# Ledger of designs, part 4: VHH binders against q9p4d8

Target 1, 280 residues: q9p4d8
Amino acid sequence: MDFMKPETVLDLGNIRDALVRMEDTIIFNFIERSQFYASPSVYKVNQFPIPNFDGSFLDWLLSQHERIHSQVRRYDAPDEVPFFPNVLEKTFLPKINYPSVLASYADEINVNKEILKIYTSEIVPGIAAGSGEQEDNLGSCAMADIECLQSLSRRIHFGRFVAEAKFISEGDKIVDLIKKRDVEGIEALITNAEVEKRILDRLLEKGRAYGTDPTLKFTQHIQSKVKPEVIVKIYKDFVIPLTKKVEVDYLLRRLEDEEDDDATQKSGGYVDRFLSSGLY
Key: E = the ipSAE of ESMFold2; O = the ipSAE of OpenDDE; V2 = 0.75 times the mean of E and O plus 0.25 times the DockQ between their complexes.

## First folded at step 1 (VHH)

Design b7 (framework vhh_vobarilizumab_d1; at its last look DockQ between E and O 0.01; V2 from the best seeds 0.00; counts 0 for: pae E 20.7 > 2, placed apart)
Fold by OpenDDE, look of step 2:
Parts: sequence; structure tokens; C-alpha cells
Structure b7 (fold): chain B 280 residues (1-280), chain A 120 residues (1-120)
Amino acid sequence: as target 1 above (280 residues)
Amino acid sequence: EVQLVESGGGLVQPGGSLRLSCAASGFTFSDYDMAWYRQAPGKGRELVAGIYSGGSTSYADSVKGRFTISRDNAKNTLYLQMNSLRPEDTAVYYCAAQEYLDWGTEYDYWGQGTLVTVSS
């Protein structure tokens, strides 16, 4: 996706492609993480004497990664949301002026805390090679976790783009729900059981395909393959619901920008561009 | 099984009118964005009109003011009212459906098309 081309950012085809790619990335990262034990010590607060830091080893390492990544403009990208926004530093690279596609408050939509919690408590136990500690690989484990977390975060927060597209397309129906602050109504509107089923089916197939390392068939080393069913469960129980939460949170605030812009019927022009750009 | 079945095509004189229909089945019609495409002989497929699940519409410049896209969710049917038809409107018209509520799918559905011929 090219964020410098605002007309393409909300393109349905582009969004789909992006999400599909994210699925692949997430599955791959899960597989990588599955090489290591759960290693609960990585997630325990103050388990290790980290200088000038209060938190878990994972928290520390992730925050340091984000600090470095911020300096190279990672979080200037519209689709990136940091776990530790307070540690971000200014970039020494030239600033990229991305056109504004999302609402003004889009950066405030952040469910990373929930992602982190769910990841450590629910996802890791499902994908890890085994329970218990693996002291020799704590660093590698945490690094794999970071990849998982970042990919999950990106996928889930991509709901902001979906929400924006829905807002533009749904018109009065969604506006009415927002005005009423009808969370249940909004959630119902954005929920499609058929689409969800298709996503889960696709993930199952991908999980099966990626888990079959032909070379692993011959190696007695039970490299802990992530079960395809576990991937599906993770999406069903966590990824999809959290994405919906992001969408709802985004939509509930969407009229805040319109109240300020009495004048620019921006909605009509965008829809026209969206459909005219060959979205079908 | 997902099906999109176009109907209403035929021969019409210049200046005439025609109404196309697309009957959809096998998916939740109301949750999909719908569109009409057309392909003239020797030309590529082009978007004619689109309608979002929410009802917003868009038109190609060449048909703006002449064509109207609409949908009846209760009947799972997409329509294209074509007025003031011109010879250059001659093409096979296709109905298309795209998932809207979740973007994580690659599914695009297409009908078989219906031929519209505008000739004196």
C-alpha cells in the first residue's frame, strides 16, 4: 500500500491485499515463535534486574525496539501504532508528509495494551513449543514475540481504515447509530458472519500449507508446528474481535471531525473517487 | 454457491432505454458493494456504476446523468436503469459483487454478463 497516494489507501482491493499479506506475516511469525517454550519469565514484571526500567523483559525489549524504529520513521506511517508511545524519539531522517486519510484522532485509537495482555496470556501458550522456561533462548523468544506483537498490532489497527471506508459508504445509517452512541448497533452493522467464516477458512488452509515443511517430515525433531486450528482460534477469539473494537472506537468519534468542518462535504468526493478508481 | 445472473439486455435504438437486473444468491447481498461493468468489443472492461452497501453511488463520466444504479436488498437484486442510450454504450454488461464489511477477503464475484446493443 502506498500511503502517499491517498486515493489508493482506501481502495478495497488494496486493503484486501494488505490484510491478506498480514495474515501470511502473522502465521509466519507464529511459526517462528513456536520454536521456543512459553518462558513465562519473559513476561513477568521485574523478573530481571533491568537498569532504570520497571517492567518485564519483553516490555523493555519492545520499548527499545520502538525507540529505534521511531527514529527511522516507522511510526510516521499511518498503519503503525506503537505499544510504548512515550519512548518514541524524533527521526533524523527527512520527514514524510503523508496525506491525511483517516480522521484527526486516528492516532489515539490504540488497543495495544489489550493485544499485549492477550498475547502473553492466551496466544503464547497456544503457539509455544511447550510450557515452562527455556533459559538459553530468552532473548530469541522475546524477539520472536516482538515480531508477533507488531504484526498483530498492525493487522488489528488496520480496522481504522476499514472503519473509515464504512463511514464513507454507509451514510445516514451509520451516522444515526453514532449519534445515538449505539455501540451494539454499530457492532452489528460491521459484523458479517459469512465474511468472518471465509477468513477463518482461509487461515485454516494457510496454516495447513505453511505447517507442512516437507523437510520436517523426516526430521525426528518435533519442531513444534503451530496447529492450524490454533491459528484459527486466535483469529476468531482475539484478532477479529479486537479489530471490531478498533472499528467501533474509531466510528464513535467520527462525527467529531464533521462538526468542525461544516463546509467540506468531503464524504461525497471520496466515495466517487473510491468507486471510480476501479475498486471492483 | 454464489451466483450473479444478469438480465434485461437486448437490442435498442439510439435514445432508447433499457433496465438491467442482476439477481444475486449465495451470499448476504446487503453486506456487499455492487457494481456494473461493461466491455465493448475490442476494449477493456470498464466500471459503469457502483453502489455501496450503504447506498452511496458513483458513475463513470460517460454515463453520468443517463444511467442510474440501484439495489433492492429485499430482493437481492441490483439494477441499472439506462436512459438515452448511445451506440457507444454497446457492450456486454457485467454485475460484480465485492465484500465490504471486512476487507480481509479476496472474493470478487462476477456475473456472466448481458449484451446490450444500441443500433439504429
Scores: ipSAE 0.008, ipTM 0.244, lowest interface PAE 10.2, mean pLDDT 86
Fold by ESMFold2-Fast, scan of step 1:
Structure b7 (fold): chain B 280 residues (1-280), chain A 120 residues (1-120)
Amino acid sequence: as target 1 above (280 residues)
Amino acid sequence: EVQLVESGGGLVQPGGSLRLSCAASGFTFSDYDMAWYRQAPGKGRELVAGIYSGGSTSYADSVKGRFTISRDNAKNTLYLQMNSLRPEDTAVYYCAAQEYLDWGTEYDYWGQGTLVTVSS
């Protein structure tokens, strides 16, 4: 996938490959975070006296990471979505003019507040090595949190590219639902229980494989394992619903950049599905 | 760019055999579920056989025991060995690669098809 070449960004094989790689990254990051205790103090507002900052230790560290990375163009990339957009600095590197692939409002689709809340209240307790404090490892713990949060954010918001590809390939049905503002109809259109089950089964198998590297169990330094069932539960309960929210929110607004006639023609840009014999 | 190119079709007598091949390019073949479909004149497309990335196979009742689907991941090639062919097997045979985008979006890539005619 090359964001300078729009035809590669909406290529279905490239999208799939990107989604699979992001899935692998999330599993790896969960395994890294699992070596530390939950350490609730990391997530409590004003737990530590941080100068000129009202928030948690994690909020501060993540915001500083994003401030630094924005200066080297990280958040100019179409697939990166910041947790703290108000702390971003202007890049000092030469500008890259990325072609527009997504709708004009794409950057307004941001569920990172929900991701952060779910991560700290649901995900961390499920994957951490223990429920207590581990104050001598707060920095390492928070760095692992940042990797988890950024990979979750990237994966969930990548739903915008999936939604755009779906709009292009099957826009006739989507356009009708958008005009009716039929949220449930759009959710039904992007949901297939059999596909979802297959993806969850794949995650279960990956979780088992990643946590059982035979070479690591014979070394002095081995990585902690997350229960595969917990990874599946996190995806079913949080990743999938948030990705669907991103896709629905994106699609509901998709006609803002289009005239009705143009939207219908755009939807015919990719080869149609032939296995859906029930659809005209 | 995903490309699926079928070959091996032709005219064969009842009871004969044919081996179809599908050359795949533009994607990581070993990660994809693959299938053979067919379409007889005046009929819709029907699934003939499927083979999953893990190697599991499935067959339509009408071809079970006569057809064998297989894949060579090193050569990016899908095969359909057709034995004991019958006139009702006459159809254009299509290679398909299954694609899944997120939690509910399915998309399939199709080849152009290869004609199989079973007649005396």
Scores: ipSAE 0.140, ipTM 0.445, lowest interface PAE 3.3, mean pLDDT 84
Fold by ESMFold2, look of step 2:
Structure b7 (fold): chain B 280 residues (1-280), chain A 120 residues (1-120)
Amino acid sequence: as target 1 above (280 residues)
Amino acid sequence: EVQLVESGGGLVQPGGSLRLSCAASGFTFSDYDMAWYRQAPGKGRELVAGIYSGGSTSYADSVKGRFTISRDNAKNTLYLQMNSLRPEDTAVYYCAAQEYLDWGTEYDYWGQGTLVTVSS
């Protein structure tokens, strides 16, 4: 997809292809992080005497990366969502004028605080090589964490694009649910249990395939390879539910942007294909 | 169900060596942080050495350089190699285990202990 061409962004095939590629990135990042110990000092607030900063080493390192990345236009792209919006700086590069694809409030749909919390409390313990510290590798560990967090954030917040595509295709049905503030009805409409199973089955197969990748170095640590079942559990328990939350939160506010439903004036045929997709 | 059984204690002279073993059963050994504690007569139980599921070790200052903690995940066994023993090392030594996902709390399981006596 091409964010300069809105019609390519809301295409179901392009959305699905992007989500499938993000799975590969996430699995690779988990495998890379799994080569380090849990390293609790990385996440402890004020463990290190960082000048003029109150937070963890990870908080500081990620915020500095986002400051630099913002200056080279990373967060001008509609599919990038910062963990630390308040540290972003203006770019010194020529501005990119992306067409508006998402609702005006899309930047307010941000679950990165929840992602960071779940990552440090649930995901790291599940994928780390073991408990304990690696004093010589604190920076490398935190860099691997940043890759994990950024790929998780991108995947989960891509739910905003999925939600917009579903809004356009669902006509009056989703508008009625929004007006009624029927959160459970919206969640039911966007959920397809068969597609969720296919996602989890695909992750299991990918985890098995990457676990036999000969480019991974031989290691003394049996735990350097992430079990495929752990990857599936992380998606089932955290990634899919957070993506659904992003979709619901996005949809509940969607009528703020319009007086009527422009989606009902769109040419027919889209509803059948989209309803059967079950994208997250 | 869960069992930790220490062995290898005994009487030694100052400067001698002993190797303690802790046979573990009833849980997935490789997922647990393990430790040795000791309790001298009339004193509270104190940490001697710990080994995390990831392999990192920690030692009390009083035993650094003299004691070595290790684990064999294939045999579900924790070890403590005790060298250059001193009379102050006389204590009952306990094996302890805690699931590594709940680190930083008290250990969940304890053995019944093995007596080490260092006397001159």
Scores: ipSAE 0.000, ipTM 0.133, lowest interface PAE 20.7, mean pLDDT 82
ESMFold2 (binder alone), look of step 2: mean pLDDT 83; pTM 0.836

Design b8 (framework vhh_vobarilizumab_d1)
Fold by ESMFold2-Fast, scan of step 1:
Structure b8 (fold): chain B 280 residues (1-280), chain A 121 residues (1-121)
Amino acid sequence: as target 1 above (280 residues)
Amino acid sequence: EVQLVESGGGLVQPGGSLRLSCAASGFTFSDYDMAWYRQAPGKGRELVAGIYSGGSTSYADSVKGRFTISRDNAKNTLYLQMNSLRPEDTAVYYCATYEDSLYGYEEFDYWGQGTLVTVSS
């Protein structure tokens, strides 16, 4: 996939390969986070006296990371979605003009607040080494949290590219449901239960393979660093449903761009997207 | 040049067994997720079983416990072991690579020619 080449971005094979690659990153980040206790103090608002900041230690650290990374173009990339858009600063690197492959409102679709809530309340308790505090490891713990959150955000919001590719290929099936604002109908249409089962099966296998050192055969407590079934449950209960929400939210607004293109095909927009897909 | 060639179909009595094979060439077989599909007379095409490149498997509810999908990467071959066959299993069986993306299409990059399985007394 090359974001400078629109035809590669909306290719289903490339989208699939990107989603499969993102699974590896998420699993590795969960394994890194699993070495630390849950450390609830990291997530508690105003637990620490942080100068000029009201919020949790994690909120502060994540916002500082996003501020720094925005200055080196991280959030100019079409697949990166910030948790704290208000802290982003202007990049000092030369601008990269990525071609627009998504609808004009794509950047308004952001479920990171829900991801953060689920991560701290559901995911951390499931993957952490223990439920208590580790005062000497708070910074390392929060750094691992940031890597988990950013990879989850990228994976879930990648649903925008899936939704656009589906609209281009299967638009006629979706248009009527969009006009009716039929959320349940859109969810049913974009859902493939067998594909979801295969993804969960693959995650179980990856969780087993990546979490186990094959040279440590006689040490039972090292058999798995993160329980593979917990990774599967996180995908089933949170990653997949949030990806569907992103796709539905994207599709419900998709006809907004069609009205403009109908009047002025020469202005680009939808014409350019269809040209690259071979539908023109 | 990609090719998928199925074999092993035929006529079998209810309760019998058949083993289908699919010989793959022209691509790196071990890197691809593979599936078996079937199309019964007067019905649409349906997924029967899938196998990931890593070896994990999935099955349609109608065949769970009766069918087993497997692969031999050294031989570039996909298999479907079919046990306790029923008349409703009568269909043309297809070997295919499959789309493995959340909410992707039921489209395939590569398809075999199909092999007929008839279950009748």
Scores: ipSAE 0.000, ipTM 0.233, lowest interface PAE 14.7, mean pLDDT 82

Design b9 (framework vhh_vobarilizumab_d1)
Fold by ESMFold2-Fast, scan of step 1:
Structure b9 (fold): chain B 280 residues (1-280), chain A 121 residues (1-121)
Amino acid sequence: as target 1 above (280 residues)
Amino acid sequence: EVQLVESGGGLVQPGGSLRLSCAASGFTFSDYDMAWYRQAPGKGRELVAGIYSGGSTSYADSVKGRFTISRDNAKNTLYLQMNSLRPEDTAVYYCAKSTYHFPYGSEYDYWGQGTLVTVSS
């Protein structure tokens, strides 16, 4: 996948390959976070006296990271979705003009508030080394949180590319469901139970392979840094459902870009120009 | 399409030297970790040397101090300088591209055709 080549971005095979690669990043980030206790104080609003800020320590640190990284074009990339869009600054670097492959409202499809809530209430308790506080490690803990959150955000919001690719390939069926505002029908159309099973099976294998300390080889009990079953549960309960929500939300709005007189720019004409070579 | 083309293999006497090259195309070379693997007759494939996108390197214990991996991002080319060659270095050498910019063992997703290195008198 090359974001400068639209035909590679909306290829379902390339999208699936990218999703498979993102699994490894998420698992390794969970392993890094797992070395620290849950440290609930990191996520509590007004727990620390941060000047001119009314959020949690994590909220502050993540917002500062996003402010800095926006200045070097991080959020110009079509696959990066900020947690705090309001803190982004203009870049110092020349613009990269990525071809438009997603709908005009794509940047408004953002479930990061849900991701942050689920991460702090469900994911951290499941992967942390213990339930208590580690006051001396709060900064390292929050940095590991940021890596987890950013990788989860990228994986879940990649659903926008999945949705656009499916709209291009299955246009007539999807258009009918959108016009009817049939959320359940859209969800059924985009769901593949066999693919979901393959994802969960692969995650279990990866969790076992990556989360196990090799120095414990040939011992009576091999202990993983993060239980593989917890990784599977997080994907089943949160990552996959939130990716579907992104896809459904994207598709429900997809006809906003269509005009009765000139619809070929986004459907027929866009596909023909996007996939065809040798056009004049 | 991703392509990796190895060259530089051949017959060399023990104690000799060879430099292998791998010409890469079809991806942004500078963003990916690269590696050299080898497969000796009757043995499985083993990692010889790796070089991260950031430039740091890693080596198998059997080649450390004798082999040097390097990259030229401007030419999209990976190199393996092999010195003090031994008969046990005889193998087909493969260039590999990581799936991510952080390689995870067998998570190399593209392989070249290989180049044969024979070390014998």
Scores: ipSAE 0.000, ipTM 0.105, lowest interface PAE 20.0, mean pLDDT 82

Design c1 (framework vhh_6qgx_2)
Fold by ESMFold2-Fast, scan of step 1:
Structure c1 (fold): chain B 280 residues (1-280), chain A 125 residues (1-125)
Amino acid sequence: as target 1 above (280 residues)
Amino acid sequence: QVQLVESGGGLVQAGGSLRLSCAASGRTFSSYAMAWFRRAPGKEREFVAAISWSGGSTFYTDSVKGRFTISRDHAKNTVSLQMNSLRPEDTAVYYCAADLYGSDYEYTSPEYDYWGQGTRVTVSA
């Protein structure tokens, strides 16, 4: 996948490979976070006297990270979605002009508030080393949280590329469902139970493999740093459902960019317009 | 990035056994899910068996369950298909396929990134 080449971005095989690779990053980040206790104080609003800031310790640290990373073009990339878009600053690097691959409203499809809520209330308790506080490790804990959050955000919002690719390949059927505002029909159309089962099976295998050092020949029975079943549960309960929400939300609005053209009449015309003359 | 070469095909009597092998060249063999597909004369390519990248999960089409066994050897960069109790209906060209870490698509789909040239299996009555 090359974001400078739109045809590679909307290739389902390339999208699949990117999603599979992102599993590795998410599992590794969960393993890093698992070395610390839950430390609920990190997530409570106004728990610490942070100058000129209302919010949690994590909210502050994450917003500062995003401010810094925006200055080196991180959020100019089409696959990065900020948690705090209002803190982003102008990059001091030369601008990269990525071709438009997604619909005009794509940056308004942002479920990071939901991700942050499930991360702190469901994911952290499931992966942390213990339920209590570790006051001497708050900064390291929050840094691991940021890496988890950013990788989850990227994986879940990648659903926008999946949705666009499916719209291009199945436009007529999707357009009918969009016009009917049939949320359940769209969700059913984008869902493949066998694919989801294979994702979960692969995650279980990866979780077991990454938690076990293959150079420690006699330790195969040792528990993973993060229980593999917890990784599977997180994907089943949160990552996959939120990815579907991103896809459905994206598709429901997809005809907004087709107001001048009847998408039901020329489903393939969108791709031709985009690739040959219609970069917007 | 991966090149696949099948071997082990041939002529065998009904009820006999045959072992197919697929040798993979490339840096990331241990990260690839591997599958066997077959194509009988006048028919479309169909799924036979698959093994996950770690070797922890195996998948079979109903017609070969209990008769065929897929396995992999990470040290030799090979995947094998042990075919027992062969039937005339198993006559086909068998293809090895590879997909990085496994597909988000069905293992039975032709969504695999890399394919071998195939090896012929003929089962006589």
Scores: ipSAE 0.000, ipTM 0.214, lowest interface PAE 13.9, mean pLDDT 82

Design c10 (framework vhh_6qgx_2)
Fold by ESMFold2-Fast, scan of step 1:
Structure c10 (fold): chain B 280 residues (1-280), chain A 124 residues (1-124)
Amino acid sequence: as target 1 above (280 residues)
Amino acid sequence: QVQLVESGGGLVQAGGSLRLSCAASGRTFSDYAMAWFRRAPGKEREFVAAISGSGGSTFYTDSVKGRFTISRDHAKNTVSLQMNSLRPEDTAVYYCAADRGLEYWGSPEEYDYWGQGTRVTVSA
């Protein structure tokens, strides 16, 4: 997949391969986060006296992380979606002008608030080593959180590329459903139960393999760092449903770009383009 | 107490210019997106312009793009809106607003803090 070559970005095989690879990143990030206790203080608003900031320690650290990385053009990439778009800075590097492959409103499809909420309330308690505080590892814990959040965000919002590729390949069927505002029909059309089953089965296998040291197979009491079943449940309950939400929301608006923009002289396209790249 | 105070409004002839200022007190807004909204007589509030916390990104509604310029002075904790080539349809009360972690531009519900507004009247 090459974002400078649109035909490689909207190739369903390339999209599938990218999604399969992103599973590895998510699993390894969960394993890294699992070495720390839940540490609920990290997520509590105003728990720490952070100068001139109203929010959680994680909110602050993630926002600073995104501010720094925007300056080296991280958010010029079409597949990176910021949690705090308002903090992004102008890049110090020459801008990369990626060809537009997604609809003009693609940047308005952002479920990161929901991802953050689910991550702190559901995912962290499921993968953490314990439920209490671990004050001595605050920074390391929050860095592991950031890696988890960013990989989840990328995977879920990749649904925009899936939706666009399907719209191009199956437009006639999708157009009718969009015109009828048939959310259930769109969701059914983009859903493949066999593919979803394969994803869950593959995740279970990967979770078992990555969590176990193969050199210790003759040693008693070997345990996975993260229960494979928890990884599967997170995908079943959150990753797959949120990816479908992204796809449905994207498709419902897709005909907006098929209309004559010159007739109204009010186009969201420039704003969507600015948001997609972060800073301009 | 957090307070946003607008100034710089007034009466101006079509084709003229005005500079609106928004001063923030009680809290630092360095990481907040700052925006200008306006409400014309008999209409709802509409988005005009926004600037990121760093000042690195700006956004405008199509009807003011190229005529209005939003900027911020971090040291003064102030956001300004330079309005050029004003038109009668720009007549409205202009509001300053601040939001933390804005995801979508143009939604009033996303903004945590609001000023009381400053009136701009553009005569034909």
Scores: ipSAE 0.000, ipTM 0.186, lowest interface PAE 16.7, mean pLDDT 81

Design c11 (framework vhh_6qgx_2)
Fold by ESMFold2-Fast, scan of step 1:
Structure c11 (fold): chain B 280 residues (1-280), chain A 121 residues (1-121)
Amino acid sequence: as target 1 above (280 residues)
Amino acid sequence: QVQLVESGGGLVQAGGSLRLSCAASGFTFDDYAMAWFRRAPGKEREFVAAISWSGGSTFYTDSVKGRFTISRDHAKNTVSLQMNSLRPEDTAVYYCAASEDLYYTGEYDYWGQGTRVTVSA
């Protein structure tokens, strides 16, 4: 997958390979976060007197990381979605002009506030080493949180590329559902229960392999650094549903980029994004 | 205390317009999906429209699509419902609701006390 080559970005095989690779990053980040206690103080608004900032310790630290990373072109990449778009600064590196492969409103499809809420209320309690505070490790804990959040954000918002690829391949059927504003119909069309089961099965296997101490491999009561079942539950309950939400939200607006011509009169019922961008 | 306070209801002739507003306080407004529901006299509450926590996605029940527009303003902590081409069957008490759910059509956690809309024939 090469974001400078649009045809590689919307290839479903390349998208699948990218999603599979992102699983590894998410699992390893969960394992890193799991060494610390939950530390609720990290997530409480105004818990610490941070100069000129209203928010949590995590909110501040994440926003500062995004400010720095924007200056080295992180958020110029099409697959990076910031948690705090208002803090981003101009890059001092030469500009990269990535070809447009997504709809004009793609940057408005952003579920990061929802990710942050679910992460702090559901994910952290499930993966942390224990409840309570670790005052001497707050910074390390929050840095692990940032890695988890950024990898979750990338994985979930990758649904925009999935949605665009499906719109191009299935345009006629999707257009009908978009015109009807049929959220349930779109969700059903993009859902593949067999694929979802394969994802969950693969995650269970990876969680067992990556999170388990090899010296405990042959005991009946093997303890993993993160329970593999918890990783599966997080994907089933949050990652997959939020990815679907991103896809549905993206698709519902997809006809906004079409011209005034009545799309119901067109043979294909959709427009090829590469042709619209002038690349083909 | 969590509060959702609706305003903008009233009497209007069929074909007319009204704009409802909901002022939110006591919770982190930007973290919640917001919705409008309505209840006609003697009937159960029904979904009308919803807007995501980011404002990037909107959903409507079929009977109001193209006539109603939901929007939100995070600077003012308000959600609004612009109602055009009103019909007598739109007569109801309109309720503002808030949810932390992942989906707009999920269960709503907080409810306002409602504002009355009457559309005459």
Scores: ipSAE 0.000, ipTM 0.119, lowest interface PAE 16.5, mean pLDDT 82

Design c12 (framework vhh_6qgx_2)
Fold by ESMFold2-Fast, scan of step 1:
Structure c12 (fold): chain B 280 residues (1-280), chain A 125 residues (1-125)
Amino acid sequence: as target 1 above (280 residues)
Amino acid sequence: QVQLVESGGGLVQAGGSLRLSCAASGFTFDDYAMAWFRRAPGKEREFVAAISWSGGSTFYTDSVKGRFTISRDHAKNTVSLQMNSLRPEDTAVYYCAAGPEYDSLWYSEDDYDYWGQGTRVTVSA
């Protein structure tokens, strides 16, 4: 996949390959985070007296990272979605003008607040080495959290590319459901139970493979491993459902870019977008 | 109208078991984190165990890990605390609590919105 070539971005095979590769990053980030205790103080609002900031230690650190990374073009990339869009600064590097492949409102589809909430309340407790505090490692813990959050955000919001590719390929069927505001019908149309089962089976295999280190079994420094079943449960309960939410939210608004057409769907956007992307 | 009702408390000998249950009336637990807290004689209320809204995550205070198990039944709108290998120091009034899952509710009494009246557990030596 090449973001300078729109036809490669909306290719379902390329999208699938990207999603498969993102699984590895997420699993490795979970393994890194699992070496620290849960450390609930990291996530509690106003736990520490941070100058000129109301929020958690994690919120502050993540916002500072996003501010710095925006200056080196991280958020110019179409697949990166910030947790704190209001802290982003202009890049000092030469601008890259990526062709637009998503709808005009794509940047408004942002479930990062929900990701952050689920991460701190469900994911951290499932993967952390213990339930207590590790005051001497709060910074290292929060850095591992940032890596987990950013990889989850990228994976879940990649649903926008999935949704756009399906909108182009499904033609008038999905348009009919959008016009009816049929949320359940859209969800059913984008859901493939066999594909989801294959994803979960692959994650179980990867979790078993990546969690198997003979050294870890015999070290005194490792208190727990991330169980493969926990990784599968996180994907089943949160990653896949949130990706579907992103797809549904994106699709429900998709006709906003087509509403100014005074003719049939054939004469507005659908055919032209498909032809310009080379997906026909 | 809206109420949490605990049951299953009582007198038990050291080494025994009790199962506490919490039932909701007037609303459902579907979107709520659920927790058990306890207050021993002469002490402040302390966290015992919590379960997330999905049932996917559970938390325990160190003194009960391996002995207590929290679980939920969405169909019955109940949360249970199975207490095994009870000790005299587990003697307390046990409270069921429900709250919206925001930030980290794991150990903070102040973050729970709904509370039961409590059920007494007495463990004899």
Scores: ipSAE 0.000, ipTM 0.133, lowest interface PAE 19.7, mean pLDDT 81

